# VH-VL binders against q0atu2, part 16

Target 1, 119 residues: q0atu2
Amino acid sequence: MLDKKARIRTSREYRNVFEKGKRLSGRFLIIYYVENALDNNRFGFITNKKIGMAVIRNRIKRQLRAIVREYQGQVKNKHDIVLVARAGIGKSSFEGMEKDYIAIMKKAGLFARNANKID

## First folded at step 9 (VH-VL)

Design yd10
Fold by OpenDDE, look of step 9:
Formats: C-alpha cells, structure tokens, sequence
Structure yd10 (fold): chain C 119 residues (1-119), chain A 119 residues (1-119), chain B 110 residues (1-110)
C-alpha cells in the first residue's frame, strides 16, 4: 500500500488535478498530473465501471498501486498524479500495464533523467 | 553476438495450424521482451505479439484467440503458435527483440520465416 | 487503424540527393519514435531510436528529427546502399496495439 502521504484522498485534491493538470493518454492508462506544493508526490487511482466488475476494478487498482510503488522513487517530486484506467486495462497483463505506465510517465517527463528499472 | 533465427514457416491450408520458432543466441530470451512482427508480401510491418520477462503475453487485436506466443527458456527459443490460419495471415514472420528496458524499439531481428496460407 | 501516417509512400531519387521522409502520429508520442531500413528479402534494420539517436554503425548521413506528432528521417546525400524501404515505429499510446509501424516509404532510383 502507498503511504497515506502519497495518496490523493479528497475530492478537492482530485478536482484540482483534473482542472489544473495536464492530461496524457497511454495504451491502458490516462494520467493527469500537476505540480503540488508538497515535498512528495501524491497518486490517485480511478477505475470506473467500464473497466469491469468491482473485483476487476479492485484488482486493477492493486496492480496500479504496486506499479506506482515500485517506481515511486524515480518520479520527479512535487507532483499530484492521477491514473485513470482505460477500458482495455482489465484484460491487460501486469507487465503490459507496467510498460504502459512507464511509457506514459516518460512521455510526461515525470521520471528523473537517470531513472531506470531495477532488475 | 546477438542472433535470432526463425524457422517453421511453410505452406499451410486455410484453417490449419503452424508453429514458428525463433532460436536466440548471444542473449537470454527470458530476460528480454520478445516480439513477433509480420509482413505480408509487398506490405508493411505489423506487430503480432509480445512476451514479457515474467512470461505474460499480449497480442494484436486481430491475433487474439488464434495466436499464442511462448518460450522455452531451456532452449532459449521463442515460439508462435498459429491456429485457424487465414489467407491474410500469409506473411514473413519476424522475431524481434526489444532493446533493454522501457525503450520500445526493436534492436535485433531475425531473418524471418515465410508462412503461406493457401488452398 | 494506423496511428502512424508515413509519407511519401514512394520516393524516387538519385544518388547524392537529399531525401526526407515524414512520420506523423495521431497524438504526441514525445520522442518515442524509431526508424528502420528494410531491403528486399531482408529483415528491418534499426537506424534511429528515440527520434534522433543514431544506432551504432549507421552512417551519419542519416538523421532523425522531430518530436510530439511529427518526425522526419533525412538522408543528407543518398547513396546506392540507401535504396530501400523505411519504416517508422512507435509504442502505441492510444490505439490499443502495443506497437505501430508507419506504412513505409520506398526509396527507389529515379
């Protein structure tokens, strides 16, 4: 689980990201991101009904949180980032989801310059 | 030296099946993202499938249900099982390695193997 | 549906000519664009990755440029060895496919 400090938790926080942030679409994910005034990043996750049943949505959320946690230390600081799952994500593999996350985050310029996956 | 060698292509009737192989040397298949890309005669390149490092797989929308990508780590070989083949599946099939981690391009290709689906 | 539009489909040129091939994406892909060269009966060969990074061994007359939605492959002075078909390629950002290739550009002798 992500630390509470690393979570977007309030409707107001989400709204701020959607209204003031930038939007980028990936294969399985859409991200909204905006700079915050904190010393840490915060992540939000949205899985709507088009993804599938609640069990599927919850699984996707867990997987997205796991991905975010794994690469959290390589993301540029002071950002609020909302991950919106696209409809096709329900049938995606974890690694495919991860690969898409990395791609879209790189496209957004949110990874540190020297960021690399640790294998 | 990195090398990819496809085999298994040939003539097959519509509705038939065929399994392609891609023997890799100079690197470990299981440590890399491996792909199949095909090219119909006189046409462009078309991505078919990918197998990730944890053995999860993904497919082009048109390939799902008919094509299966897999690998044998002990043989360092990539496979593509093709079922219910159609005339439009006639193509040279290439195996291709994705460079490194999160780079999203193919640095090494096999010579390709021709699959001809015809009655 | 193709997410990459490559132009022209065919290009006739002479040795020594400056050749320009364009690849246009339906949406911004930052610099996630690769260029390949393919000769008849041969597998594609990687020329450029990350829009402008030249692969080892590729002649300097090849140049990749662009970002966002528009990318260009330029051959400053076409050589006999350069007559081939060229493809751009991206990691898919929206269409649902993992990878997308441009339609190709055949560079042939005028």
Amino acid sequence: as target 1 above (119 residues)
Amino acid sequence: EVQLVESGGGLVQPGGSLRLSCAASGFTVSDNYMNWVRQAPGKGLEWVSIIYRRSSTDYASWAKGRFTISRDNSKNTLYLQMNSLRAEDTAVYYCAREYGTWEYYFDYWGQGTLVTVSS
Amino acid sequence: AYDMTQSPSTLSASVGDRVTITCQASQSIDSWLAWYQQKPGKAPKLLIHKASSLESGVPSRFKGSGSGTEFTLTISSLQPDDFATYYCQQWDSYSGEAYTFGGGTKVEIK
Scores: ipSAE 0.841, ipTM 0.932, lowest interface PAE 0.6, mean pLDDT 93
Fold by OpenDDE, fold request of step 10:
Structure yd10 (fold): chain C 119 residues (1-119), chain A 119 residues (1-119), chain B 110 residues (1-110)
Amino acid sequence: as target 1 above (119 residues)
Amino acid sequence: EVQLVESGGGLVQPGGSLRLSCAASGFTVSDNYMNWVRQAPGKGLEWVSIIYRRSSTDYASWAKGRFTISRDNSKNTLYLQMNSLRAEDTAVYYCAREYGTWEYYFDYWGQGTLVTVSS
Amino acid sequence: AYDMTQSPSTLSASVGDRVTITCQASQSIDSWLAWYQQKPGKAPKLLIHKASSLESGVPSRFKGSGSGTEFTLTISSLQPDDFATYYCQQWDSYSGEAYTFGGGTKVEIK
């Protein structure tokens, strides 16, 4: 799990990202991202009922957190980033989800072009 | 030298099945994102399916339930099982390798194999 | 509808002409766009990746430019070997498909 300081935790923090941030849609994810005044990135996760039952939503949320945790060191700093799961993500594989996350983050300019999997 | 060679195309009746093969050399298919892309006569390119490095699979929305991508690591070969074929599935089918990790473009293509679905 | 709108669909030109092909994305994709060349009866050939990076062996008369939502492939001086169909391509941004291609541009002899 992400460190507490790397998490968006309050409704106010989420609203700030949604209201002031940029929106970009991927295959399985929508990201909202905005610069923050901190020295670290913070991540939020939204899994709505449209993606499936609670068990599915919890699985997807766990998988998204795992992906974000793995690549957080390669994300440009000083950003609040909210990941919103799209309906199709419930049937996606972890690898597909991961590849889509990397794609959307690169399209957003939040990853360096040479960002890759850490062995 | 990297090479992809498709085979298995031919004439099949509507509702029929066909399995395409893509023999790879010069690289290991299981280490790469491998894809099928098709092209109807006189039309553009259309993505069909992908197999990820851990053997997870994904499909175009129109291909789900009828097409199955797989690989045999011992043969370094990619496959596309096509069932319930329709006239609109008539196309040249290419296997294509995505370059590297998180690059999202195809650097090598096979010569393609023609599938014709007709009564 | 395609995530990538390519124009024109057909382009008639003469040897020596400057040729311009455009691809428009439905949303910003930074520089994550590739260009391919395809000749009749042949597989697509990668020309340019990451919007402007020329593949090895591709003539310098080919140039990719643009970022965000607007991209351009330019052939500075069309050669006989350049008559072909060209496609742009990206990873999916919205359609739900993993990869998306433009509709293609056929460059033919005037």
Scores: ipSAE 0.895, ipTM 0.949, lowest interface PAE 0.5, mean pLDDT 94
Fold by ESMFold2, fold request of step 10:
Structure yd10 (fold): chain C 119 residues (1-119), chain A 119 residues (1-119), chain B 110 residues (1-110)
Amino acid sequence: as target 1 above (119 residues)
Amino acid sequence: EVQLVESGGGLVQPGGSLRLSCAASGFTVSDNYMNWVRQAPGKGLEWVSIIYRRSSTDYASWAKGRFTISRDNSKNTLYLQMNSLRAEDTAVYYCAREYGTWEYYFDYWGQGTLVTVSS
Amino acid sequence: AYDMTQSPSTLSASVGDRVTITCQASQSIDSWLAWYQQKPGKAPKLLIHKASSLESGVPSRFKGSGSGTEFTLTISSLQPDDFATYYCQQWDSYSGEAYTFGGGTKVEIK
């Protein structure tokens, strides 16, 4: 997931997802997602000061990157996906974040056709 | 057939401790997300805590530090350790199973066990 | 205000009536809302999940609808055994920190 090709890097790239993409709220995460013109997926992560101190925000970003990396093989290609952490995510366990990611990605239809392998 | 049976409720003085049990049958507790939910007499429902498949836990903010959810996989049993009890903790305590690992609703509930905190 | 609002708190209706219960969130919760029925002295029973999906074994007279911030539970032809308190369930719409339940709607059958 830290591979430079799989990152949303510029403000313009982020803006495109927010402006053209679909939005889906989960318990701890909000995702914005849109089809891209590439042959691969790109991911972006947003944490803000409402979540907590820098140590907490850095932990959350690291945890979310790990979750995305673990499930990236199951995500349908050609999507730009931005994960926005909600204020309460800092009190969630890693498995709580992971559950929410699975739930919202499944509801968004972003997992591959055999989604039951996720569970 | 799925069954959840709570036990361990009773009368306890303020500042006291109590351990609730939830014996499960018809499914494996460690394969599921398990929750405690409480209901004060004449009042609504209030979520307490969750334990995930890999034993991570999350709590309502008012329960954190006083209550501990746990399980014993060999006994297929869920627990809630309640410490530093207060009058406002008086309630019927339910254990509840989440449907699947990607949903946010409870498909099975026990009948509950009453905890009364008074001198 | 900020919290989810469930209304009405109490209603009375006759057998055969159509009744509607409303649950309003302050911010969008998409369709992550469930409805429960609870009879006195009993555990809650799941009726509707994901706003509109009927749980197995629940009578078809129960219908859930809505998305975003406003949700309804409708009973199309009230039966004597529908006397109960009904709760909607979501999480805190601002933070997601806790599951939250509506304040409940007590349905009294005349």
Scores: ipSAE 0.628, ipTM 0.840, lowest interface PAE 1.4, mean pLDDT 88
Fold by OpenDDE, fold request of step 10:
Structure yd10 (fold): chain C 119 residues (1-119), chain A 119 residues (1-119), chain B 110 residues (1-110)
Amino acid sequence: as target 1 above (119 residues)
Amino acid sequence: EVQLVESGGGLVQPGGSLRLSCAASGFTVSDNYMNWVRQAPGKGLEWVSIIYRRSSTDYASWAKGRFTISRDNSKNTLYLQMNSLRAEDTAVYYCAREYGTWEYYFDYWGQGTLVTVSS
Amino acid sequence: AYDMTQSPSTLSASVGDRVTITCQASQSIDSWLAWYQQKPGKAPKLLIHKASSLESGVPSRFKGSGSGTEFTLTISSLQPDDFATYYCQQWDSYSGEAYTFGGGTKVEIK
């Protein structure tokens, strides 16, 4: 699990990201991201019913958190980032999800261009 | 030297099946993101399927349920099982390697193998 | 509706001409775009990756430029060997497909 300080937790915080942030759509994810005034990044996760049953939504959320946690050290600092799962993610593999996350984060300029997978 | 050699193409009737092979040399298939990309006669390039490094697979929306990508690590060979073939599946099928881990482009392609679906 | 819009579809030019091909993305993709060259009966060949990085062995007359949503492939002085079809390509940004290609640009002799 992400550290508490690395999580977007309040409706106000989510609203701020949606209203002031930039939006990019990936294969399985939509990200909203905005610069914050903190020294750390914060992440939020949204999995709605379009993804599938609660069990699927929970699995996807768990997997997204795992991916974010794994690569958070490579994300540029001082950003609030909300990940919204797209409908197709319910049938995606973890590797596909991971690859799409990295892609969209790179497209957003939140990863270094030479960011690599940690094996 | 990296090399990809496709085989298995040919003439097949609608509803028929074919299995394409892509023999790789100069690198390990299981260490890379391997893809199939097709090109209908006189048309553009269209992604078909990907197999990830841990053997997860993804498919184009139109390919799901009819196509299956796989690999044999002992033979360093990539496969594409095509079922329920349609006339619109007529194309040259290429296997293509994505460079690196998070680079998202294809550095090596096979020569392609022609699949013709016709009555 | 398409993530990648490539233009023009066909381009007639003469040897020595400056040729410009454009690829437009539906949203910003930073510099994550590749260009390929394909000759009749042959597989695509990678020319440019990351929008502007020239592959080894590719002549310097090929230049990739752009970032965000607008990208260009320029051939400063077209050579006989350059008559071919060119494609841009990215990882999916919206369509749901892993990789997306532009529609292609056929560079033919005038």
Scores: ipSAE 0.893, ipTM 0.950, lowest interface PAE 0.5, mean pLDDT 94
Fold by ESMFold2, fold request of step 10:
Structure yd10 (fold): chain C 119 residues (1-119), chain A 119 residues (1-119), chain B 110 residues (1-110)
Amino acid sequence: as target 1 above (119 residues)
Amino acid sequence: EVQLVESGGGLVQPGGSLRLSCAASGFTVSDNYMNWVRQAPGKGLEWVSIIYRRSSTDYASWAKGRFTISRDNSKNTLYLQMNSLRAEDTAVYYCAREYGTWEYYFDYWGQGTLVTVSS
Amino acid sequence: AYDMTQSPSTLSASVGDRVTITCQASQSIDSWLAWYQQKPGKAPKLLIHKASSLESGVPSRFKGSGSGTEFTLTISSLQPDDFATYYCQQWDSYSGEAYTFGGGTKVEIK
C-alpha cells in the first residue's frame, strides 16, 4: 500500500494468486490468497466496469486500500492476497465493506488473532 | 439476558408516517450491528435496513428514500422512521441483532410490532 | 431475479419422522447461510449459522449441511415443538446488496 513491497505489481504475480491460491466469496468481496516466498504480505485490488463509472470504481479501490491498511498489521505474514470487488459493492457503505473484509479474512484464517478484537 | 422490544406500530393511512422503536436490554445497541426485518401477513421475511457501530446505514432498495434507520445511544434504542407508507408496507416489523462484527446472521429478534396501512 | 428457492413450501409429517428442507441459491454463497425457525405468532429463532454450525441451545436433532448453491436442514426425529415454518437466509446472490430469505417451509402435523 504505502510500501511497494506490500503490492502485487505484475501480471505474473496476479496470475500466480489466481491459479494457485484459494478462493473465498463474501457478500461484497471475493478473495484469492496463496502463501508467498517473502517475509511480508502483498495485496492486489480488482474492480470491473460492472461496478459503475470510473469515479465510483476509484472510490471503491481507495476505500478497500484504506481498509486493508487499517488491518494489515493483524494479517498473518507470507501471503499474497487479491481482493476482487463484487457488483453490489458500490451501493454498500464504507462500514459494510469493512465488515465484509473482516468476515472473509477471519473465515479464511488469515488474521493472527480474534477478529472482534481488531475493531 | 438479551431482549428487544418493538413498539410504535398501528393503523395508518396511505401516504402517512410512523416511527417504530426497539428498546434493547442486556447489550449495548451502539456496539452491535442492528437490523429491521419485516413480514407481511401470511408471507415470508424481508430485510429492511442495517445500522453499523459507527452509524453508517444501508437499506433495501425499496426502502431507500422512504425509511430511515437511526438510534439513540442514551436510551439504548433503535428506530425506524417510515414515510410515504403504502398498502404493501403492511407487515410485522422486527428489530434484530447481528451476530458479532464478522457474521451475517441475526441471533436475537424482538417480538415485532404490527403496521397496518389501509385507507 | 436470481434469488434463492426454498422447498418444499409445505411438508406434512408425524412426530418421529425425519424431515429434510432444501434451499438453493442461483449463485454460490460459499457457506454463508443461516436457518431460522418461526412458530405461529412468534419471532424467528436462529437455529443454524454458516450452513452447519448449530446455535447454542438448539437441539442436536437439527442438522445443517451444504455449501455453494445447495443447502439442507434436517430434523432427525420430529418433535411436537418442531411444527413451525423454517426459513433460510443469505444475501442477494447476484449482488449482495440485501440480506434475503427463502420463501419458507411450513412443517405441519399429519
Scores: ipSAE 0.670, ipTM 0.858, lowest interface PAE 1.3, mean pLDDT 88

Design yd10
Fold by ESMFold2, fold request of step 10:
Structure yd10 (fold): chain C 119 residues (1-119), chain A 119 residues (1-119), chain B 110 residues (1-110)
Amino acid sequence: as target 1 above (119 residues)
Amino acid sequence: EVQLVESGGGLVQPGGSLRLSCAASGFTVSDNYMNWVRQAPGKGLEWVSIIYRRSSTDYASWAKGRFTISRDNSKNTLYLQMNSLRAEDTAVYYCAREYGTWEYYFDYWGQGTLVTVSS
Amino acid sequence: AYDMTQSPSTLSASVGDRVTITCQASQSIDSWLAWYQQKPGKAPKLLIHKASSLESGVPSRFKGSGSGTEFTLTISSLQPDDFATYYCQQWDSYSGEAYTFGGGTKVEIK
């Protein structure tokens, strides 16, 4: 699970990312990201009802949190990042979701210089 | 030199089964995301399936339940098991290597193997 | 469902002509689009990835452009070796469930 300080918690914090952040879409995910005034990163997760029922949406959020936790040490500091799951994500394997996260984070330039070790 | 060589195509009756092989050289199959793509005679390209580095798999919706992608790491070989074959499955089948693990395009293709489903 | 639309399906051109092929997605796919060339009887060959990045060894007369929903492959001066069918590729823009290819553009000698 993500550390408490690494979570976007309030509606105001989410709104700031959506209003001021950059947007990049991948196969299964859309990310919104903006620099913050902290020394750490914060992550938020959104699934909408088009993805499926609540049990499916909660499973996807859990999978995405696990993926983010796996790679959080490689993310450039001082960013608020919101991951929005796209409608088709429920049909992807876990590795497909993980690949998409790596792809979009790399394309956004959010991985630190040592991202080559991710492969 | 990267090389992909498909084999195992041929004539098969409707309802039959066939296993395609893709022998790889110049790289390690298990370090890469590997795909099958098919092309019906005179038609365009159609994605079939992917196997990820940790052996998760994803399929085109029409292939689920009938086709199984797999690999044998000791032989550096990718497979496609095709069951319950139909006339519509008649195509040249290509194996393709996905570039890296953070991109969504195929940098190397085999020459293909023809599968013909007819009585 | 949102499938990729490629146009034209065929075009007739002469050596030296400037050729333009388009690919349309129903929803934004950012710049995750690739272009392939396929010569008769052969496997597809990657030309361009990420909409505009030329693959190593591909002649500079090939140029990709676009982002979001509309993408273009341009051949600035058609050569005899360029008579082939061209495909764009990305994923189903609605679901992401499958990689998808455009219907192809056959470039024929006039």
Scores: ipSAE 0.680, ipTM 0.859, lowest interface PAE 1.3, mean pLDDT 89

